# Ledger of designs, part 2: VH-VL binders against Probable Rho-GTPase-activating protein 6 (rga6)

Target 1, 235 residues: Probable Rho-GTPase-activating protein 6 (rga6), of Schizosaccharomyces pombe (o43027r312to546)
Amino acid sequence: TNLCKFTFPTPECAPPSLLLPHIFAQCVHFLSLNALHVPGIFRISGSGPVIKAITEYFYSPPHFWLDETSEIFKRIGFPSYIDIAAVLKRYIMLLPGGLFTHKDILNLLVPLYVDSSRVKVPIDIRNEMAALCFSQIDSYVRFSILCSLLALLHQIATRTQELENGMENTKDSTLMKPEALGIIFGPLLLGNSSTDLSKSCPSGNVNDLMRFETEKARVEAKIVEGLIIHWPEVL

## First folded at step 4 (VH-VL)

Design k19 (from g8a with heavy chain T102Y; framework fv_gevokizumab)
Fold by ESMFold2-Fast, scan of step 4:
Formats: sequence, structure tokens, C-alpha cells
Structure k19 (fold): chain C 235 residues (1-235), chain A 123 residues (1-123), chain B 107 residues (1-107)
Amino acid sequence: as target 1 above (235 residues)
Amino acid sequence: QVQLQESGPGLVKPSQTLSLTCSFSGFSLSTSGVGVGWIRQPSGKGLEWLAHIYWDDDKSYNPSLKSRLTISKDTSKNQVSLKITSVTAADTAVYFCARSLYYWDYSGDFDYWGQGTLVTVSS
Amino acid sequence: DIQMTQSTSSLSASVGDRVTITCRASQSISSYLSWYQQKPGKAVKLLIYAASSLQSGVPSRFSGSGSGTDYTLTISSLQQEDFATYFCQQYDSYPLTFGQGTKLEIK
């Protein structure tokens, strides 16, 4: 319930005048400035007690906030970047109704970002179609969360690419690429579409259901991977 | 359970039209995401995809054979048919039909196959 | 057309062996690859889809791996019923294409 106006630290990476919950805004702001190059970010589990401490701090009465995120995190014992990322991820997991509100969102996004789709959208109209999908989000707060998250994930992916371009052996890298981030955030952002079951579970038997679930997760991961890679084009 | 069964003439003369029928049970082509394809295998050789048809009547053909192929479905009878025109000895093969599922990705893999029907093109 | 190459047309093995069958695509197929088992007198059986996903009902001794252009089917402990011909297939683009097949024979 505690909302604030938010400007993403790199203004060109997000729409102006976003509206975010304070806890989400502080975590995105801090990670964007300090944590783009952290191995395993969002993949590695954080410390439960530390995540709880961060969450309790932001919901403590009488709601005294510090101007600088670094001062807030100093007060709660300098949590790791992994812990701060885990707080952000947990916030998204607990959102009722998810981030995309349109019940046919997977059918709308598959042609834009899944190469093997039977229905393919030309590159020149992909950005317009993606923007239209974002306009289907009923809540400005949910829209703002999604935009700021994708801006952060795009920055992380870009930083990973920059660092890996300088590496002799990329097999040693544990930095997060768009594919890995898509696997993590695909189900988180897209996993609650109930209409997909009736459209994509052909016979309803156990074998078909297992294939449906596996392919749904893959498609969700590919969509989010594509959104991360092409985020500047959607803006 | 899903089952598919091919039927064909067994023997066809050169230059004639070969007609094949796939009858199936355990699924329907009225269901979104379901399709049926045809694959053939000449004696001692590999598998060659010919054509497929999906629930929405969307059709795909192997480009090397497209001018000779026609695939159709009868959803009420649970049947898919394939016609190959102007057959030659090169069309002698075992012909299979198989189910393909589309889960937003064009999956293009075949999860259940018929036993196959041998077609010999000979005078 | 994407050409699928199975380097070995025939492979001899004994029950209990670890067997690997390889498949190479002429261009990247983004893990859109399936493995099939064909036995004389029986329907062709899907074993693996999406390069590494085990089809329901297929024994866990079968596994798939690979990415880009190079893919492998592994049978960790060969059983008598596994002597068959194995085919890879790409579904990245049309036309759908199969490998030539690798026949697994008793040593």
C-alpha cells in the first residue's frame, strides 16, 4: 500500500513517472546502481531471516524512510545483493493476479518472441504488438512493476554480455544471461493464465497434461527472454 | 488411449493417384493444438516427412512434394487423408500417420504413431 | 533444408553397456530436436523431445543432451528391448527432417 513516484536510475530504460510500492522501488533502485554483475543473481536463494528483516523494515510503523537506499540497508545489517534480489522476487510471487491481466496474454506474446511459433509477426510490427500487450495491464502499479523489472533485467543482461565479451572462457561465467533470467521470471510473470489449459491441453490425460506443463514453462521462459533482450525496442 | 491406424491400397500403378486414410481414437482434431502428419519410409531408408494438418485446418507440405500432395481432414469421422498424384517407383514406402501437438511452439514432433501401411508402386 | 546427420549407421553393444548415439544439424536448431525408437513390427515411439525432455512412460535410462548443432541420446544401461533403430528429428524449421537412423545391434 505505500506507493511512491519512481524514476528508473537510467531514465531511458523505463517510462517516466512510474508508480511503485516503496519496497519494490528501493530494491530495484539499489540493484540497478550496485548489482548488475552479481553471479547467480535471482537464481541463488537468499537467507530467509534476512529477507524477513528487509520486508519488516519497509513495513515498520511509523513508516520512517531514509532518502538513500544504502542507508536503509546499512541499518538492517548490509544484506547481500542476493538477499535484496530475493526480496524483489518474493514481492512479485505474492502479487495477487500476477502482472499481466489479459487472459490470452500467452497467445498474444508467443508470435512476438517464440521463433518456432506457427503464427509469426514481422520484426517491424513486433514492438507495436508488445506495447499493445503492455497497454492491456489494468493496474498502473502492475504496469510500473513490470516496466521497472524488465528495465533492471535488461541492464543485468547487457552488463553480463559486456563482461563476457572480455572473458577468454565464457563457460566459467555464472553471470545471468537473458535465457537464465527467462527461466526464473517466465513462470513468475506469465504462469497464472487459466485460459491456457483449455486451449493447449488437447486430451486432458496425464501424459498430455505433463507435456502441456513442460511446454508452457518453456514458452513462458522464451517470452520473458525475448522481452529482456528487446526491452529498449518495446519502450 | 491414443491410437492411429493407416489404410491404403497396398499396390498402385505408376502415374495413378495414391489415397491414404488415417483413422484415430483417443483425441479429436476439433481440439485446439492437435494435428496429424504423414511420414514415409522407403525400404531400408530413413524417414521423410510429407505433410500435416492441424485442428484449424492449417496445412503444411514438404516443398519437394507439395505439387503432388493434398492433405484433408474429416473431424466428425476422426480421419485424415493424404493424396499423392502421379506416383512412381520412388513412392514405394511404408506410410505412417502420427499425432503432433502445438503448445504455442510449433512442436513438429510426433508423440503417437500408427503401425504403418506398405504401398508398392509397380506395373 | 536442415540436414540431420547421424554419424554412425550401425552400432554394436551388449546388455548393460552405456550407449551414446549422436546427431548433428547442418545449422543451429535451438534444441528443437526429438529422438525416436523404431522396432520391426511395432509403432515408432517418441523417446525425447526438446533435446532433453523425457516423454512420459519412457524409462529413465534414456536421456538426451546437446545444444546448437550437436545432440546426443544416451542409454545408461542397455536392456534387451533397446535393440532398435534410433532417429533424430529437427522441428526448428520446415521442412521437418530426420537423421538417417542408427541401428543398435547385439554385439
Scores: ipSAE 0.173, ipTM 0.614, lowest interface PAE 4.6, mean pLDDT 82

Design k20 (from g8a with heavy chain S100I; framework fv_gevokizumab)
Fold by ESMFold2-Fast, scan of step 4:
Structure k20 (fold): chain C 235 residues (1-235), chain A 123 residues (1-123), chain B 107 residues (1-107)
Amino acid sequence: as target 1 above (235 residues)
Amino acid sequence: QVQLQESGPGLVKPSQTLSLTCSFSGFSLSTSGVGVGWIRQPSGKGLEWLAHIYWDDDKSYNPSLKSRLTISKDTSKNQVSLKITSVTAADTAVYFCARILTYWDYSGDFDYWGQGTLVTVSS
Amino acid sequence: DIQMTQSTSSLSASVGDRVTITCRASQSISSYLSWYQQKPGKAVKLLIYAASSLQSGVPSRFSGSGSGTDYTLTISSLQQEDFATYFCQQYDSYPLTFGQGTKLEIK
């Protein structure tokens, strides 16, 4: 894995001095500068062959930046924003152990981002508690991936909101809002958290287990939606 | 399997305290993740959530009514009670109790309901 | 508080019809929404939870859809026993709030 020092293109949107794999850094950089208002970004599947080609481009032999004049891009064409987003998403899917290192991360984040939580955390303290959860990530590279990802997702969501509420008022309903991004990234960021079924499924039967699974997926999506919306406040 | 039944006074005078009891079977409030709540419905109007209580005695109240509401449970008797102080004609409604489950420490919906008990507040 | 609006207070339909009931939240509720059926003199029944998940024991002709602020309950082929009042409820935020109800009546 080739690592590089990374500064998010909008420096105020991420911590300084991040450390990212080159492939991840270049995808984040490119999308942040060029792709904040692409319909269906991260939702629409990229081209499998193109995604493989980009991945091989960065690792075999290693490259440090996207180069339009490269032979591979002359053959397959320069990748679309959808393809580059798909590479970013697949990189996260392939990370062993996920991004959060605490096995009980769902229970820690629910009080912060699910308003109907039984455990009440004052809004004033929410951001400090979230920051503490981030500080517990035991890998600086994983921390950097999470911070740069949330910065990018926050920018996309903000751009979508600006376009909908601005004077131009776009009718493009396929632009990505925090809710839709949460559905995509919830399972990817939080899906590997440990579960105690005895606490979450009182009866243990199949129908209750199906409900437990449905509610887990939704709370994961809600947490990531909240992280996207409130990301600048966690910084 | 799961059943809930409300009981109440039927008629209450303005300014008095209304006391309601929910008796249930098919589950226990000694079971982690389980609770019981109260919902009311004035004639011809919609449903309004009042309060709920969980197995661990965690209580939540509708903010608009919180100062007048007290919810309690008796786990050994399979009962949950709701008390509403200083009643007025606006409290005339059918009162329901229902089971509520918590998921990942957040409150969910109401999966089993009682048939409701009518309470009329009139002088 | 999140206000839940069911714009149609009543609608008329015939057995066999496809019926759609709508519910709108005053802000995004991220699919933390349930649908209930209420018949006179009977206990209220949960039909749909998490906007689109069918409760155990509920006939497959019932389905839910929607996201953000706009949600729908659909009955694909109306049966005689389906004439009832239907309520939506959000559980995204406290206080828990319900729609005002949509009464489904015989045409």
Scores: ipSAE 0.408, ipTM 0.739, lowest interface PAE 3.1, mean pLDDT 85

Design k21 (from g8a with heavy chain S100P, light chain A50W; framework fv_gevokizumab)
Fold by ESMFold2-Fast, scan of step 4:
Structure k21 (fold): chain C 235 residues (1-235), chain A 123 residues (1-123), chain B 107 residues (1-107)
Amino acid sequence: as target 1 above (235 residues)
Amino acid sequence: QVQLQESGPGLVKPSQTLSLTCSFSGFSLSTSGVGVGWIRQPSGKGLEWLAHIYWDDDKSYNPSLKSRLTISKDTSKNQVSLKITSVTAADTAVYFCARPLTYWDYSGDFDYWGQGTLVTVSS
Amino acid sequence: DIQMTQSTSSLSASVGDRVTITCRASQSISSYLSWYQQKPGKAVKLLIYWASSLQSGVPSRFSGSGSGTDYTLTISSLQQEDFATYFCQQYDSYPLTFGQGTKLEIK
């Protein structure tokens, strides 16, 4: 639980003066500077022994900011960005209660980012409503984690778009787009804290539950996709 | 067992109002997330969505036809009605009612359909 | 409006064949896509929702795949009862729109 004050490397992409767990800050900082164009980032699984070694390094004091000269890279080899991304993702998975604290956050975000929503919100109001949803996060640390993560994911998506705009054929690209990142982070950011399954699946039978869970996962992915795309407009 | 069944006039004269009724069983429009929609299909052509209504009386209409469409429900009778004003030969089609099931307050796919009722607009 | 295009209006196949039917959206629909089966004189049946999720009661030989703008329905081993017209539908945005249909015919 060691906390540190954090400034996102591109200041325009995040609020000033974030407060992050040291391990999370290390991963975000390193990936933001070095790993925006890594194919399959966050999608490809890392090496278990390498992930363990990196995790133990960050939990063992004293430790300094990670850079290409750090001693850990002599042990595990020059940086596996995939493995550092896996450490970041696992940290989020282990957070009790998720990142959003409001019980009905999923229902609040659907009208803002899901175009098929029955309730339509004008673009200019969307940013204000999203800001209100973020303001309901009771923990400044959780708020800081979410802001720094979305800033990182937005940078990755932007870099992917820049690189793909120069390609003759984008069909075979394995660089991460907002849609792919939404699939990965939708359940991680929204799944644990946003819905009561017994309330949201009226009949409770197995087939309806399977349909409910499939729809929930797709909606969560679409919301996170939208947050990634429009992140600079929200805050 | 979910079932939907359409009823309509069969033949309607140009410029008149077409009234259709969907009667259903196996679910209730008092249940959150449940609705009923209308889709039509002209002979030899594709499907065209017309309108839907949900448990909370939320209504959506196809913009190309919105000025001519009115959808309403009677939850106690398990019925949904659709009215189309000022009909022309272009409105000749098989009309279906179907259930758009949604848990997340958005438009969805139709999991159960009625058998369809043919409406011919002719003088 | 999002336009849904099924480029093949009819397709001939034999029992036992692997059949693929394609559907293209005019813009990304983020897997908000369903596939339907229509037989003459019978109610339309939902086969696949969310691009790849099999509806309860639908045989496992049916599967869906795709993302973005390009989607495919596959029947792994065609049965006699599968000769029908197949439609895709997007539900990413209003108005809801359908493809023109692909009729699967014998031989």
Scores: ipSAE 0.026, ipTM 0.594, lowest interface PAE 6.4, mean pLDDT 83

Design k22 (from g8a with heavy chain S100T, light chain S30N; framework fv_gevokizumab)
Fold by ESMFold2-Fast, scan of step 4:
Structure k22 (fold): chain C 235 residues (1-235), chain A 123 residues (1-123), chain B 107 residues (1-107)
Amino acid sequence: as target 1 above (235 residues)
Amino acid sequence: QVQLQESGPGLVKPSQTLSLTCSFSGFSLSTSGVGVGWIRQPSGKGLEWLAHIYWDDDKSYNPSLKSRLTISKDTSKNQVSLKITSVTAADTAVYFCARTLTYWDYSGDFDYWGQGTLVTVSS
Amino acid sequence: DIQMTQSTSSLSASVGDRVTITCRASQSINSYLSWYQQKPGKAVKLLIYAASSLQSGVPSRFSGSGSGTDYTLTISSLQQEDFATYFCQQYDSYPLTFGQGTKLEIK
């Protein structure tokens, strides 16, 4: 993994001097500047051959930051925001050990972002508690990936809200809201928190397994939705 | 296979304490995420939630009845008990116990129920 | 307290019919809603949880939908065994509350 120092394009949305894998930095930088209002971003599947070409382009550093004049776009055509988003998403999927290092991360984050949580946390300490959870990440690279990703997702959600605020009917909008982004990134960021389903299910029967999986997916999505919405307050 | 079975006195006089026991199998209250609740139904009427208890001994009560209710568990016997003090004719109902699961959220939904036990409060 | 209202206390239908039972909450319950089936002399059965998730072992003709304050239980092709009383329940907040029930009767 080639690492590089990274400054998020909107400095107020991320800690200074992040340390990111080069391919991840390129994707975040490009999407933050060019792709905040793309319908279905991260939800729509990319083209396998294009994703491969982009990934191989970033294999060997150094590379300058991507822009519309970059050589890769002469080979694959106009910038495919969907494909660059897919490269970013695949990078997260392939990370060994995931992003949060604490095995009880769901138990820590559910009270902060899931209103129906049995355990309640006062709203006025939610941001401090979230910051403590982030401080438990034992890798500065993983911490940097999370911060830059949440900054990007927050920007996308904010742009969606700005655009939809002017729409007469938002029912058919395919722009990405925090809820939709939470559904996509919940499992990617938090899905690795419990790998033993038999330990987590009271009776081990199919009903308990299905209920566990359904509730896990729902709370993961709600946590990421909350993190996206409140990201500037967690910093 | 999950099974729950209620037991109660059948007939109780006004002002006395009603004691109910739920015996179950197929799961344990020593397992994280598991709880057992009590729900009642007067003849021809709807369901009313009374109380529940979780694996960690956390308890919740219906606020309208809280002063009269006590829920407890005996994990080693796979039993949950409910006591209702100062009963009146309004407490005449079929009483159910049911399992609830809460991995992270309030469980609140009941996936397996006992058959119910009828309690009549009469002088 | 959240009030759960099932507008119809009794509904008549024939085998093969598509049946819809409705439930309204006095405030948004964020899809924390379950549907139960109760037959005389039998244990209450969970059909749907989280507004739309089918409990394992429940026939696929049962489905749930809705969001916010308005929810529906649908039986796509009614069978003889489906004549029963159906209850909705919210678990968004305490105290837990049930609808008054809708009795599905043979036409």
Scores: ipSAE 0.303, ipTM 0.609, lowest interface PAE 2.3, mean pLDDT 85

Design k23 (from g8a with heavy chain S100Y; framework fv_gevokizumab)
Fold by ESMFold2-Fast, scan of step 4:
Structure k23 (fold): chain C 235 residues (1-235), chain A 123 residues (1-123), chain B 107 residues (1-107)
Amino acid sequence: as target 1 above (235 residues)
Amino acid sequence: QVQLQESGPGLVKPSQTLSLTCSFSGFSLSTSGVGVGWIRQPSGKGLEWLAHIYWDDDKSYNPSLKSRLTISKDTSKNQVSLKITSVTAADTAVYFCARYLTYWDYSGDFDYWGQGTLVTVSS
Amino acid sequence: DIQMTQSTSSLSASVGDRVTITCRASQSISSYLSWYQQKPGKAVKLLIYAASSLQSGVPSRFSGSGSGTDYTLTISSLQQEDFATYFCQQYDSYPLTFGQGTKLEIK
């Protein structure tokens, strides 16, 4: 509910002077500094009571940045990165109207991030077109939430790549790659977007609708995967 | 309910143009997201995608064969045609047509296929 | 072009067996993969799309799994009617490409 001006800890990954809800800013700031290397981050569910305690803490003064010495951790113990990530996800889930307001957002983003798209967009104008899509978000707060989230997810993906380059067997790694983050955040960022079914679904029968929903989930995940990978280029 | 049937010459001489027709029922090529494609299979070999045409007359061709391929449709007759120019013995194969579905304007796959028609390129 | 490799060209099995067929892409295809069944003299049949989604009308004994570059088709309890050649196909990028096929033969 209360807003604060926010500068992402890694400034090259986000515009300056973002305007974020205080609770969202706290989560992004803390996770960016402390939790880029956590296996299963955002995939693993948190503890309801801990999530509630953290949420309540952020609604009370003082408005200091969360760190290991924060009062809350004297009450609930060692900081749970999973729980703080869950607070962030919950905020996005409960946001009225979602993050993308354009009803045809999937049709606009598919040519940019899906290589097999029928619509051929030159790779060198992908960034300009993505930026245009982002500029159509009619709320600076929603725009700021999206930018700070993608910056955080990009940092997590980058840290995962760095760590996995040193691993003997990457097949068993539970660190979060862009593909896995796309599966989690695709529905959260794009799932509330609607479009004319007749444009994207060949028929209205049950079998075609089931495939439509499966392919929608796939394309949402692929778009978010691409946004995470190429995020610095969109800025 | 969805059915596709290929028809072709059976035998074609080297250097001639091979013309194939796909006749279908149970769907319309005026429906958004629907297309028809051509796939071939030489004896004892794998499947090779050739081309497909979409409801809006947009076309996609296999780059390795694009200069020799022309795909067209007649929506009112429920037919799709493929022409391959300058045929050689390497074009001897069973040719299939299949319904191609695209969701969200990206490439898809083939959910219903015809029985195939054998084309032999021989003098 | 994305190369699709089915390392086993022929596989012998008996009715009731659990059978696995593998397919490897030369680069990540993000689960944009379909599986097809081909019987001699019959039309090719789509079994699985999006790597793991069962096509309507296909028996539940068929399943698909995998991610990145490695994908598998599994038949949990092989039936007489399942002796056929199986092909994978990627639809991540053009041109669309197929694996070379794996023929299931009676042991």
Scores: ipSAE 0.482, ipTM 0.762, lowest interface PAE 2.4, mean pLDDT 85

Design k24 (from g8a with heavy chain S100G, light chain S53T; framework fv_gevokizumab)
Fold by ESMFold2-Fast, scan of step 4:
Structure k24 (fold): chain C 235 residues (1-235), chain A 123 residues (1-123), chain B 107 residues (1-107)
Amino acid sequence: as target 1 above (235 residues)
Amino acid sequence: QVQLQESGPGLVKPSQTLSLTCSFSGFSLSTSGVGVGWIRQPSGKGLEWLAHIYWDDDKSYNPSLKSRLTISKDTSKNQVSLKITSVTAADTAVYFCARGLTYWDYSGDFDYWGQGTLVTVSS
Amino acid sequence: DIQMTQSTSSLSASVGDRVTITCRASQSISSYLSWYQQKPGKAVKLLIYAASTLQSGVPSRFSGSGSGTDYTLTISSLQQEDFATYFCQQYDSYPLTFGQGTKLEIK
């Protein structure tokens, strides 16, 4: 509803001149500047009352970009990284129809990001095909949400790798890698895609349907993992 | 119930062609998304995927063995065949066929397997 | 090619034990991993697919976990019928590859 022009804080990481809902813009801006290193970011659910307070705060204009001096943090405490991430996730969850609008989006993206695909896409056109899938999004606002989100998730993944390379013990790291982010955002970005037809199983029973649904969730996660990893190439 | 059963020669001589047949029931290779693969296991070692054939007659081969492998199907007889040329002692193994599913044209797991057939390559 | 390594080729256990079998991929496989059970003279049986989803008809004492490169099959209370060889398999990329197997033996 309230839209604003948005420039991603590291401008080379996203298309110029995005158009975002104000609440989404505030969350992306704050997290990209302050929260790339937070263990369990987007996985941990946050506090209901805090999420509500943040959401209400953003409905009352005018507001400048969120930072540690913002009035909301006097009430809820700083930092509220997990809760701000939860506000961002909730916004995406409530979007009708998801972010990709093409009914066959899974069939289009699987060959690009699933190496066991029978359909082979030449490496020299893979990024062009991904960009074409983004251009099929028939809402500039949805396109802007997807681009800014993937820019943020790519930066989180990059920061995780940098920090883990410096760690003495990486086994206990709960920093978010592309795989974990894909599990969280796969269903949110791709979950409304249609089912049509490469899944067939002779028995057609409840167990086969469960296998299909499990594999759908997995391939959605794998596609988003790939989009996060290869985001600079799609840009 | 889905069942698969392998049959083979038991013994083949080095340099000859090994021919294997998988006979199955309880499903059809006319069904979209369904395929049959071949996996082998040398004595005391792990499993090695060899080849896969799909309902649409598309085929996938293990790159390390591709030049020696040919997979084919006879949908009317519910059979899949695998040929391995120029066999050596390294090809001595139990050979399994298994039903493999695809999802959005990517390979999935193998949900039903045959019992395996032992092939010994010896002079 | 993705190499799948199971930490031991055999382990001894008693009925009632909690048993853990591990599998490590040479690169991330994004939970595109299955576990199989093999008994002599019987068809190989799929136990778990997608790293953690139990196949229909498989007892609930079997569970799978893991992500990235490290995966685990757990049998919470070993039964007599569970003495078998267990294999992991990745289906993230071609060629499909399996671990070398872990044989559960009676102690």
Scores: ipSAE 0.503, ipTM 0.784, lowest interface PAE 2.5, mean pLDDT 86

Design k25 (from g8a with heavy chain S100R; framework fv_gevokizumab)
Fold by ESMFold2-Fast, scan of step 4:
Structure k25 (fold): chain C 235 residues (1-235), chain A 123 residues (1-123), chain B 107 residues (1-107)
Amino acid sequence: as target 1 above (235 residues)
Amino acid sequence: QVQLQESGPGLVKPSQTLSLTCSFSGFSLSTSGVGVGWIRQPSGKGLEWLAHIYWDDDKSYNPSLKSRLTISKDTSKNQVSLKITSVTAADTAVYFCARRLTYWDYSGDFDYWGQGTLVTVSS
Amino acid sequence: DIQMTQSTSSLSASVGDRVTITCRASQSISSYLSWYQQKPGKAVKLLIYAASSLQSGVPSRFSGSGSGTDYTLTISSLQQEDFATYFCQQYDSYPLTFGQGTKLEIK
């Protein structure tokens, strides 16, 4: 319920002077320092009782950041990476109104990050358009949540690539790539955005509407995948 | 509900222009995001995409055939036409038309197809 | 141009069998791949789009999987009406390209 000024643990990876809800800041800080290499991070479900215990622990703000010496880990066990990731994800799920609020956000982001778009934009214009989309977020707190999350997801994707470069066969890897993270976070970041259906859905027929809902989820996933991959270019 | 039907000459002579018409029902090219494309299949061979057109008159052509292809639409008649100039025996194939939708200017697959019309190029 | 390869041109199976049909792209197509079913004298039908999404009205025994360059269509319990030719298609880049087809035949 309270906000705190936040600096991402690797300061060059996010804008300075972010403003985050305390519980979100705790989760991002801990995961960025400790959990970039965890197989199935954000995909694997956590333990309900453990998630509840972590959430309650963060409800009253401590005077220090969560680390392996924290009292909570005596009760739930260290490292609990999956459960802390679940707390972060659940916070976003419960956030009213989502993170992107512009009614045409999908139309604006598709040309930037979806390979099969009819419209293509040059790379320098892509970065300018992405910056404009971020600037139109109507809350500095939502902007801060989005930037810190994308910084974290980009770090996870980068660590996955580093580790997989050392593997003989990457088909056995359960580490999280941008595509998998996009599937998880696409609907969470973009699903609550207002959409002008007259510009995005070709027909009012039942069959076309069912397809539209599936394509919306897919487009959201591809956009977030692109945002994760190209995060350093938006900074 | 959605139906597409191709019509063509059946037989056309080498060097002539082949004209094909796709008539459809259950959707309209006046609707934003709606398009129709053409695909062909020679006997015993694979499928080859030729061209497509969207509600906003945006057109795309297979580069290998682009100089010979013209796609057009008649929105009021629910028809899309394809013209292929200077035909040869290599143009003998079954010709299909199919619906292609766009979502946020992202184009995908062909979701409904006609039954196909056989065109034989022979003198 | 992206080449789509279906290495099996024909496959024999019996009703009730689990059938898999494979498709390989010459470069990554980022899951922009569809599967079609073609029966003689009938309209071609879309089965799967975006590599894994089932088209409305298509039986749940059909499923798609894959990523990058390698994709698979699976029929979990083959029915009599499933004997047909199956094609993959990429829509990642122009020109749009199809596999050569895999004909599923009665064993």
Scores: ipSAE 0.458, ipTM 0.724, lowest interface PAE 2.4, mean pLDDT 86

